# Ledger of designs, part 296: VH-VL binders against q9vpl3

Target 1, 224 residues: q9vpl3
Amino acid sequence: RGKINIQRPKAPHYERARVVAVTQPKYPELPKAKSCFKTRAERTQQQQENPYNEIIAREVRNWLDHSRLVAFFHLSSITADDIFRVRVQLHKQNLHLKSYGSKIIEQAVKNTRYEAIVPLFHSNHCIVFSPDPEKTAALLRIVRRVPQMVLLGGIVEETMLSRNQLVAYAQMPGLHAVQAQLVQTLSQAPGHLIQQLQAHQNSFVQVLDVHAKNQMNEETPKST
Below, E stands for the ipSAE of ESMFold2; O stands for the ipSAE of OpenDDE; V2 stands for 0.75 times the mean of E and O plus 0.25 times the DockQ between their complexes.

## First folded at step 11 (VH-VL)

Design C88 (framework fv_imvotamab_arm2; at its last look DockQ between E and O 0.48; V2 from the best seeds 0.54)
Fold by ESMFold2, look of step 11:
Structure C88 (fold): chain C 224 residues (1-224), chain A 120 residues (1-120), chain B 112 residues (1-112)
Amino acid sequence: as target 1 above (224 residues)
Amino acid sequence: EVQLVQSGAEVKKPGESLKISCKGSGYSFTHYWIGWVRQMPGKGLEWMGIIYPSDSYTRYSPSFQGQVTISADKSITTAYLQWSSLKASDTAMYYCARLDYGDYFGFDYWGQGTLVTVSS
Amino acid sequence: DIVMTQTPLSSPVTLGQPASISCRSSQSLVHSYGKTYLSWLQQRPGQPPRLLIYKISNRFSGVPDRFSGSGAGTDFTLKISRVEAEDVGVYYCMQATQFPYTFGGGTKVEIK
């Protein structure tokens, strides 16, 4: 009877999921798309059974908390000698190349504003950390010659930037000018994206307004 | 460039306290773990524990839990290994070594060692 | 605790000939996303240990190409293709897959 099937969906769901997976279009897998298939039980079990990952996540949190520049890359197959040469070049510029497992990244950014970066780590990756946001241009110059490292985006001064925004940031002469240009660029986004960016845009404008007021005070003689 | 410099050799009697040091230079001290490794005379290596100097988080090997204290002073980029009461069986060479999990995932740079001798 | 067993305990080798050191773990060393955190250390006489090989097969900076690492799961090998006089010392494998970190018992390489 058809009512019986409705009351016990587990077996039909498994077999239907197998059939649906065969008939679904084969798209390139995105990190976010893979995460949509995990159950809550699998996520809970992983969290309970990975105490070692939490220890490593302390290191990731420390790098995130003390880096004014963070850049995320997809990493294609690369030899140990080639990646070592890149690491040495980056290190000379106070740029630190690291790679962590996705479970560790997830634990490190859980319940933080950076949770949005987790899907970037479902494929082979690396991260570059630096306390020096002015080194963004040096970073891009070095990795331009490394086709195995594909820039995905980054974090500058605690603000998440897309690839194009990070490239634009690297070309700007100063922090105030870069913040103003980024706000103007985001304000020109397509209509339905403008609503999603509204909270970030308002936060950005508030930061820029504080910087502009501080800059006007610095241009005027102070008695303090 | 990266250097770990340990304090000098120590000769002690059983029951005495001791604190040996490991000073890091040439890198960002608070971004890397420091581990301590024991080598008894003529024997192999034993991991004792690690510390993250940024927040002083420590983890000990079960064999050494409660028998030593690992600490760090990030203001002078120095890690420490300490005994409250030395035993003759503590006679060994002690190494500090640097670790991170994002690169080599192993002890990449080692101190020169501190020989501790405990005898009556 | 993961027990790391090295063989042989001593490896006397003629100059210019190969040496091979085996390391076996009591359980799989595979960690998050299939990476295996096994390293090889060299301790020359009177010196501290130094890193030779990390993540099974990657040479650390300044390590000659005559050193190579291989293996998977529980069985790992360090090879020296042509032993030189400076290679005399004790070699250790180490796992960093889980706490406590553990070392093999060591293999003494010496010239005969």
Scores: ipSAE 0.597, ipTM 0.821, lowest interface PAE 1.9, mean pLDDT 78
Fold by OpenDDE, look of step 11:
Structure C88 (fold): chain C 224 residues (1-224), chain A 120 residues (1-120), chain B 112 residues (1-112)
Amino acid sequence: as target 1 above (224 residues)
Amino acid sequence: EVQLVQSGAEVKKPGESLKISCKGSGYSFTHYWIGWVRQMPGKGLEWMGIIYPSDSYTRYSPSFQGQVTISADKSITTAYLQWSSLKASDTAMYYCARLDYGDYFGFDYWGQGTLVTVSS
Amino acid sequence: DIVMTQTPLSSPVTLGQPASISCRSSQSLVHSYGKTYLSWLQQRPGQPPRLLIYKISNRFSGVPDRFSGSGAGTDFTLKISRVEAEDVGVYYCMQATQFPYTFGGGTKVEIK
């Protein structure tokens, strides 16, 4: 009697197959469990309608509106501890490191002048805010020590800057320094002008004095 | 240093109105949310609501909606919690706390609390 | 509302011994943005709450390294590796993933 192949049972006789087919309990198709998985669309819609997003978006917008320096960073494999350390360092310089979801950023900047920043938020990211644009150099100095933070770009005085432009900006002398230099230069200009105007007069007087002295020497009779 | 300083303890009768305060210092008051949390005697913490001082946008817990009013005066960096008519059941410790969605997404700094006692 | 359930209610611990507190949520605390906004608070006797851990496992500033948070989804744990006398108090978990924000019932840590 051949070993019953339990892995490939021989098809039952036609009559048995019919009986088995008819006697198979038709389990009511379990109502397709409404896949608790809200479709991406439903999730997106729910996300859009989530008051949470509005709340957070409000905060983001407020930071953007009140910051004169905004820098965007990509975060690469950074630990929470590292972020915390950086945050502390930045905070000492009145730089505020924040992290928001990309969708929140998108919502916050939608139909605003900041809409151009949306493409920067495709991965893990953070934003640094400052009320002082002169802190750009300090910011870059701090983040240079953090290889996990990659500068993507920024906004300075309501102007969007590329990474390179932001770096260049940081290297420029502060506005006040430039202004001071300008004032110094301008303040020297009148003095130079006066000196030049007086130089000719002084030279003329000197020439006259020499002439007068020479005449006096010629008039002194050689007392024999 | 970030500090939240709350007004002193209050003893009131049922039916009286009350406004307690929370003054923030050491940070930009307008950029961070302020939340209020109730703690009844010997009980846990209950979230009441939050306010964004910049524009006074407010959200309440459903349990506290209509029961209290949260407000803020950004000029003096102060948030308020107000009752129009106190009940004995309002007897509790009330905490204000700072909330930042960009950092911790939690209440990172807390006031010292204001004890409100409502008794006949 | 998301219900936060903490266990145990009371945790008597010997000084120097570890403590563990569990927090369970009635639903997932994973936000639509993929973050989990679970925090742990410490309230010492007669003091306001203090933030210990944010986003499951991150220590807040000034929090000793003996405190650690872990978990995912609906199950979260706060661990104290070596309990010190100053750790006496009530610990709360808090979810901020959904309004209204809700707290656990608290776990009282006491010294035996």
Scores: ipSAE 0.519, ipTM 0.778, lowest interface PAE 1.0, mean pLDDT 87
ESMFold2 (binder alone), look of step 11: mean pLDDT 91; pTM 0.940

Design C89 (framework fv_imvotamab_arm2; at its last look DockQ between E and O 0.03; V2 from the best seeds 0.00; counts 0 for: pae O 4.6 > 2, placed apart)
Fold by ESMFold2, look of step 11:
Parts: structure tokens; sequence; C-alpha cells
Structure C89 (fold): chain C 224 residues (1-224), chain A 120 residues (1-120), chain B 112 residues (1-112)
């Protein structure tokens, strides 16, 4: 009835590896030194593969350009049947589960503000894209029952969010509710409009400040 | 329910033009590549090329470069394969298929095929 | 161009017996980070191809577990552990590691 699947040993969970790296000395290492020491064979291979990877990166850019929600996950070993079931559940919510090689993601985000996401793809991973940021709560609800998918963080409305910040965003009123509140406020005294705009502005500023600090040192998941 | 529905069979004479279609439904059409595959009578499969409907970027197999035109209209979720001047050797079954580099990295869903017959 | 060579050309089998199909590529199909983009397709008589196996060994949705794929580098195998009547057709391997994408010549599975 079923066949035995023999799997290779996997690398340590990415989230734990990220936490260990954060607890090391904070002084920046020589980040460009490793890229400057590529072997001749590696440089030659990269030149041959870059044109093909660029074609695939076109697909990644299209998802990024048309997705107001992007969520990044570490992916542990999972069967093809189980990942397909998750993909179907996500698809019903207009959530699109994808995985791309790290070189392709690097090429797709090169010279963009999203270059900071590249380190997230050192281990097995997957990405969820959606044009609907209000579906963040549905995403978290679905993956809560999928322990193989461990949330690392995301991008909402072009703003990078940590794991905890994305969870907090999911608890905010939906886009429709926020839009309805804006219309209601415009029909009432100016104080309500100022309060709502200030709340959203302050939330985005705080998120941006955390992202700037994390990109200097390394991304760090915030415990709740 | 991902579905690719191709236009009907065609009977043509050498030198005539032809444009066949592949309409996608049940998925985000412009985010997925469409490839065209030829199967000559009694023979195997041959990749002709692919298109990305979002921006119409195309790549052709060298064997088909200059022989056909692949295009797409994302507003009606349709891809096309076109000949300006058919030859008898173009008699074959033509399939469209969807390709997704983020999932299967292969042709996951196929159209029903369009039989093109070219004879005098 | 990467040439994909399938053997055997024809595989007549008794119902309930296993079948094994081989595919060899003229070059390694390994891409960046060790991924290998080899798939297996089934074409039943009078039908379009359908995806069976992707990335060497992963079964596509709805594909029975009697189908399995294996291999590495340039050598790949599709196995049907117990052939059923509905498995009659032609099987193709395909590579998507580089352009142009290429198929094997096909292996016809038929019932004795």
Amino acid sequence: as target 1 above (224 residues)
Amino acid sequence: EVQLVQSGAEVKKPGESLKISCKGSGYSFSHYWIGWVRQMPGKGLEWMGIIYPSDSYTRYSPSFQGQVTISADKSITTAYLQWSSLKASDTAMYYCARLDYGDYFGFDYWGQGTLVTVSS
Amino acid sequence: DIVMTQTPLSSPVTLGQPASISCRSSQSLVHSYGNTYLSWLQQRPGQPPRLLIYKISNRFSGVPDRFSGSGAGTDFTLKISRVEAEDVGVYYCMQATQFPYTFGGGTKVEIK
C-alpha cells in the first residue's frame, strides 16, 4: 500500500541556527571577503548559470511585484502529499506556496530593498505569496497545524516584518475594516482621522526601525 | 481546477497561416509559464518554446526558432502558437502545458491538444 | 542540447508484475544547490501527457504509490511496482535543467 521513503540527514533547523548567530559577538565580520575569494571554477560556473537563473528570477520578481503579503518559512522534511494538501488549503485563501533556489532569489532581489531576505534561504525553505495582506490571519491559522513550516517573518505592504510583528499584524482589523473606518472618520470630526492615521504611521515606523537594526546585525525572531 | 483548453483541430494547405490558442483557467494565468510541445504522428514529444504571459518574454527551442511565433494575451488568459507559412512537415499534435519554477519545475498541467493537418 | 536516452523502447509486462524504465542524460542534470529537474510523464493512448514524477522522485498529486522515481546525475529510473491495465501507454522522461528542454524518446508499456 505505501512505500518506505529513505531520507538523507537534514541540516539543523534554520531558526535555531539564526538564534545562535545572533548570540555571537555583534561586530560586523568582513562580509565582502568571502565573495572576493571565489575560485576560478566557481566564477566560471556562475557565468554559465546566471542567464538561466535570470529567466527563473523573472517569475520570482513577478510574484514579489504583485504580492502585498510575502511570508518566509523554514521547511523541515515533508512528504509530497502533505505539502500538496497544504498548498491546496493555502490556494483556497489566495495564498501561493512556492520555493526557489537561493541564487535565483538573490538575483531576483539584487539592487532592491529586499536584499536582506537572502540569508533566510541558506536552509530548506518555502515562501507564501499573496496579493491580499488581509489573508495573513488565514495563513497563520493554516500553518499552525503544519509543524514542518516554521515562520521566519515576512513582507507586508512593502515593509519587512519579523515573525512576532507579522503575528501582530494579523490581529489588526482587515483592510476592508480599516477602509470602512477611514470612510466613517472622513464623515465625522477630524480627531478620528488623525488618530487612525497616527496609529498606522507609528506602527509602520516602529516596524521599519526594527528592520533597520536587524539588517545591521542579523535578523532576530522576537519572542512573544 | 487548473485547466488548459486548446482550440479545435485544423486542416490546412501548405503556405497558409495558422494561429492556435490555449486558454488557461483556475489559476493566476500571468504568474505561470506556458510551453508548447509538438508530437509528430507516431513519435515522441518535442519542446518548442515557452512564454511568460506577465511580460510576454519568450524562449524558443533552436529547432523552432524562426519557424513559429509564441505569444500571449494575459487579459483573456490565452497563449498562442502561430505559423506564417505552414509546411506539410508541420502536421502534428500540438500541446500547451503549464510550467511553474516555484513548485514542480516541470509541465504540471497539459491542454487536450490541437491536431494540425497540413496537406495539399 | 542535453540528449535524453530511454530504455527499453518497449516494455511488455504481465498484469501485476513490475516494470522498470531507464533514462540517461548526456550531461548532468544537477543545477545550483544540487537540485535536479527531471520529471516523468505518462501518455495513455489517445490522451495528452500527464505529470507523474517531478524532481526525480516526488509523485505528483493523484499518482498512485506504485509509481516511484529514483536516480542522480545522469541516470534515472521510473518503476511501476505492480502494473495495472490503466498503466498502458508511453512514458517520457524530461529535463528542465537547461534550455532547450528535452524529452526522452519514450518507453511503451503494454500488457502481454
Scores: ipSAE 0.764, ipTM 0.888, lowest interface PAE 1.0, mean pLDDT 80
Fold by OpenDDE, look of step 11:
Structure C89 (fold): chain C 224 residues (1-224), chain A 120 residues (1-120), chain B 112 residues (1-112)
Amino acid sequence: as target 1 above (224 residues)
Amino acid sequence: EVQLVQSGAEVKKPGESLKISCKGSGYSFSHYWIGWVRQMPGKGLEWMGIIYPSDSYTRYSPSFQGQVTISADKSITTAYLQWSSLKASDTAMYYCARLDYGDYFGFDYWGQGTLVTVSS
Amino acid sequence: DIVMTQTPLSSPVTLGQPASISCRSSQSLVHSYGNTYLSWLQQRPGQPPRLLIYKISNRFSGVPDRFSGSGAGTDFTLKISRVEAEDVGVYYCMQATQFPYTFGGGTKVEIK
């Protein structure tokens, strides 16, 4: 009696196969578990103008209006714990990590100068706000350690910057530093000019002095 | 550190007016919502309303609409809850709490509470 | 209004033993944006409420890891893996998915 290959059962006889196929209980397709993840489309359709969104939008607008640095990040599979850690680190630098729904952002920025940011909000996102644009470097330093946070762009001093531009901005010396350098340079200019003007005079005096000394030496009779 | 400090306990008679305060510190007061929550003696928590200090936008629970007034003075980082005419039924502990929709979407920091006693 | 129902009303627990509190909402707490704005608060005797868990399962700052939140839709659970003496108090669930915000009736955790 041939060992029943349980791994590759022989196909049943054609008639048996037909009966089995017909008698297989058609289990009603389990209602496709409405994926708890309402498709973006379903989320968008049901988003009747929830008066609630207006309330939240007010907060978003307020943050935008009072921030000199705004950075937008995509969040990729980040845990709540990780977000919390990052938030704490950012907060120490007066950087405020916030997370709002895309529709709330859309509502908040509608008909405003910030409307251009709407396309950045396609999935899980967070926003970092700061009143200090000089904290851009600190922000980037912190988020570099968080691979789940992907910089998309930002707003600095009311100017929208791409990711690359924001990175470049962070590498620049602060405005105050540049100003200080400029002032230093300007303050040195008069001194240098004076030195240059005096250099010729001093050189001339030195030449005259040498000449005078040489003449004096020639006039000193060799007392035999 | 984020702190909400509320005014002291109040003992009032029915019909009297009252205004209690909640002072925020350690954060940007104008950017965060303040909510008021009532807790009657031996009872649970009841949401009363919220205010956005930046522009003083307020929203009330239907149960408290017209019964109380929530206000804020952002210059001194203080929120207020007031009654024009107190009732004995207003006897409760009142808490102020901070709310931020961008972080926790809940009341993350709470005041110590203000006990209001209304008795004849 | 969304009605939040907590069970049990009282939970006597032996020190070191786990505790579980249930919160049910009369409606789904899933917001149109996909988030569920359910929070758990702890109120110790004579103290103001304290945020423990936000958005179902996220621990607030300073909250011990023995606290955990779970659930979805209308059913939520707060678990304390090992109850300590300091955990005595009343626990509240809160929904912030829609106005008005509503709290559960509270669950009193006591030590046996």
Scores: ipSAE 0.807, ipTM 0.901, lowest interface PAE 0.7, mean pLDDT 88
ESMFold2 (binder alone), look of step 11: mean pLDDT 92; pTM 0.939
ESMFold2, look of step 12: ipSAE 0.559; ipTM 0.799
ESMFold2 (binder alone), look of step 12: mean pLDDT 92; pTM 0.940
OpenDDE, look of step 12: ipSAE 0.019; ipTM 0.553

Design C90 (framework fv_imvotamab_arm2; at its last look DockQ between E and O 0.02; V2 from the best seeds 0.00; counts 0 for: pae O 7.7 > 2, placed apart)
Fold by OpenDDE, look of step 11:
Structure C90 (fold): chain C 224 residues (1-224), chain A 120 residues (1-120), chain B 112 residues (1-112)
Amino acid sequence: as target 1 above (224 residues)
Amino acid sequence: EVQLVQSGAEVKKPGESLKISCKGSGYSFTHYWIGWVRQMPGKGLEWMGIIYPSDSYTRYSPSFQGQVTISADKSITTAYLQWSSLKASDTAMYYCARLDYGDYFGFDYWGQGTLVTVSS
Amino acid sequence: DIVMTQTPLSSPVTLGQPASISCRSSQSLVHSYDNTYLSWLQQRPGQPPRLLIYKISNRFSGVPDRFSGSGAGTDFTLKISRVEAEDVGVYYCMQATQFPYTFGGGTKVEIK
């Protein structure tokens, strides 16, 4: 009895082959498994619908709303350890370094006054938040030591500033100092005005006095 | 020691103006937010707003926006809560509290409270 | 606004027995993936509120070890392991994750 070659079974007789072919259950083609790869659009939609993303977006908004200083940085080849070190340094100055996804930022700032920041978040980025705008100089001092952090811009006192403007801001005397100077300057203006107004009056009085004296001298009868 | 000392109890009539104070001591007054919290009689706590004394930046709860004014004088380390025109519904205990932004993100120290009674 | 719901409204407790207070938020209080800005405050009769717990489970300075906080996301719990007479008062949870900050309605702890 020839060893049944289980690896190459002899083709069944033609008639049997026909019957087997006809009786083979046609399994409905399993619907092509929707490729587990959600289209970019579906992923984006799912991300938008993620309640977690909404929560984080609200968090971002909260940070923005509570911060008087916000600085945006590009991160270039920075290690987690480096970020941690910087974070610690910043934290000591009440500066809070955070990182969020671009989509979250977009969601957070959509239809808000912060919408202009969206283009800054096209790559690896981080945000530094502070309640104190006077910490701008400290922030810049710290990040200057970190070449992997590139300043892109910021928000100070609800005003969007470019990188250069932010640097300039950090070099300026504190708002209070500037205000004080302004007040001083303004306080001098009324004094000058009063002086000018009084000068005219004084001159008029002097002229009148001279006139009166001259008239009195003319009325003094030359005692003969 | 960190302390917040508030001004004394106030009895006012409807329509009167009022300004109550909160003086901070024992810490850098300019580096911490000060918040005001209302507690109506027998009720819970309500956040009113916060101020950063360094530059007097202020944030209000929507419920209190336009109803009160929060201010600060950093030279004397004092925060203020004021009404232009009091209502009977303003009768409450008012607390000032220090808000730490970095570590606790909460009110870590509280004043003793100022009772405001508005009665016709 | 985030609504904070505390339960129970009143908690009568026998001295030496444990107490538990629940606080639920209408939204997650997770901030920046690492912190949750939930605090517990104690208000004794006739006194201002006092901070007990910050960031869910951290005891504030001077707070006894019998107080503990736990929870995550939207559900938080304050526990007192052994209630003492001085623990009588109203306890509030507070969220500072989202502006405006909001408080729970309070839980009154009383001695049976």
Scores: ipSAE 0.018, ipTM 0.521, lowest interface PAE 7.7, mean pLDDT 83
Fold by ESMFold2, look of step 11:
Structure C90 (fold): chain C 224 residues (1-224), chain A 120 residues (1-120), chain B 112 residues (1-112)
Amino acid sequence: as target 1 above (224 residues)
Amino acid sequence: EVQLVQSGAEVKKPGESLKISCKGSGYSFTHYWIGWVRQMPGKGLEWMGIIYPSDSYTRYSPSFQGQVTISADKSITTAYLQWSSLKASDTAMYYCARLDYGDYFGFDYWGQGTLVTVSS
Amino acid sequence: DIVMTQTPLSSPVTLGQPASISCRSSQSLVHSYDNTYLSWLQQRPGQPPRLLIYKISNRFSGVPDRFSGSGAGTDFTLKISRVEAEDVGVYYCMQATQFPYTFGGGTKVEIK
């Protein structure tokens, strides 16, 4: 009970303090409005290549390079206790909830295939990383109970998916059936393993081919 | 769950080399930074530097640049702090700590410390 | 280097009474337009430091609600609303807004 919502009541206070700090120290003291605007804008542009942000971008790149599942969320106001509780639930499923500044993400994905994700981070957000793409269903189940986290889309196996495509991916029963049948085959006598694995590999390849074509928002019917 | 376990206390003479260790467990070692912090007897905390075990990128405090070497071996989830030639002024408690830019932006988990004593 | 100045150096306090620790930085800790990376650490006697407060005012997991942090820009405060015997130790502020990372000199809280 010492871990109740009251334990983290400062989240709105922190956000207010952050806003106050930004507004107080950033404004110039110059008397001319045009000069102040140009100096302010020039300072902001000169900070676009922040060397400190580039060092932190190594962490973002490492998560991206080692995550077969990446999910992007808009994050509404949420208490520190609630987000911590969600982080713990996600961590149990090897799902890692993170948040980085938009300039850090921009520097991390510059000159990469993922440069198109940058606009997703101009508002309050969070990212979930995982090495395990089959945990997508678990992710969506956990987040369904968290209305403050709104799914925007994701990356699965280096393929960018819209929100609807990611939801459809999580519900594909063919992947579950192939995985279950592979486990069943490995539990059988050794003399049949190669033939049965080859048959299941063909089925698995067919499911993956249908899955890849589903990137155009088409459903993957169970057919040959 | 997250643990940082440091090597045991060391008693050394000036001029000797030393390498102390910090083993991380219960988390994805290569996705988090490890920092080293010195605390001289009866004094406060001093940041020495950090390492990113994924690629061994290191950053040193100017006060410690060239004085120590920070390294990591990700295959055994271990970070190291090393001196090639100890001085009596190196007598201190040394802590490793995990740094998390994606959550707390600070040192969230700490090792138990390694006491290093350098005397003639 | 950002210098972090803590006051007081020592805070003897009667059990159950409040304690307040000030930390002042030599320059603004605002990293970007929205981010200030100021932490508070507690070091109990004979123990390693532990994280209490991150990003000015957020309580780390397992930290009692009697601890609170506030501040902006260059001026930050850690408050213990009702000091308990287990709160004895040295408290440090720390900035991670830029390299090198720096700590305040520490404030010793003790029961009188």
Scores: ipSAE 0.777, ipTM 0.892, lowest interface PAE 0.9, mean pLDDT 79
ESMFold2 (binder alone), look of step 11: mean pLDDT 91; pTM 0.939

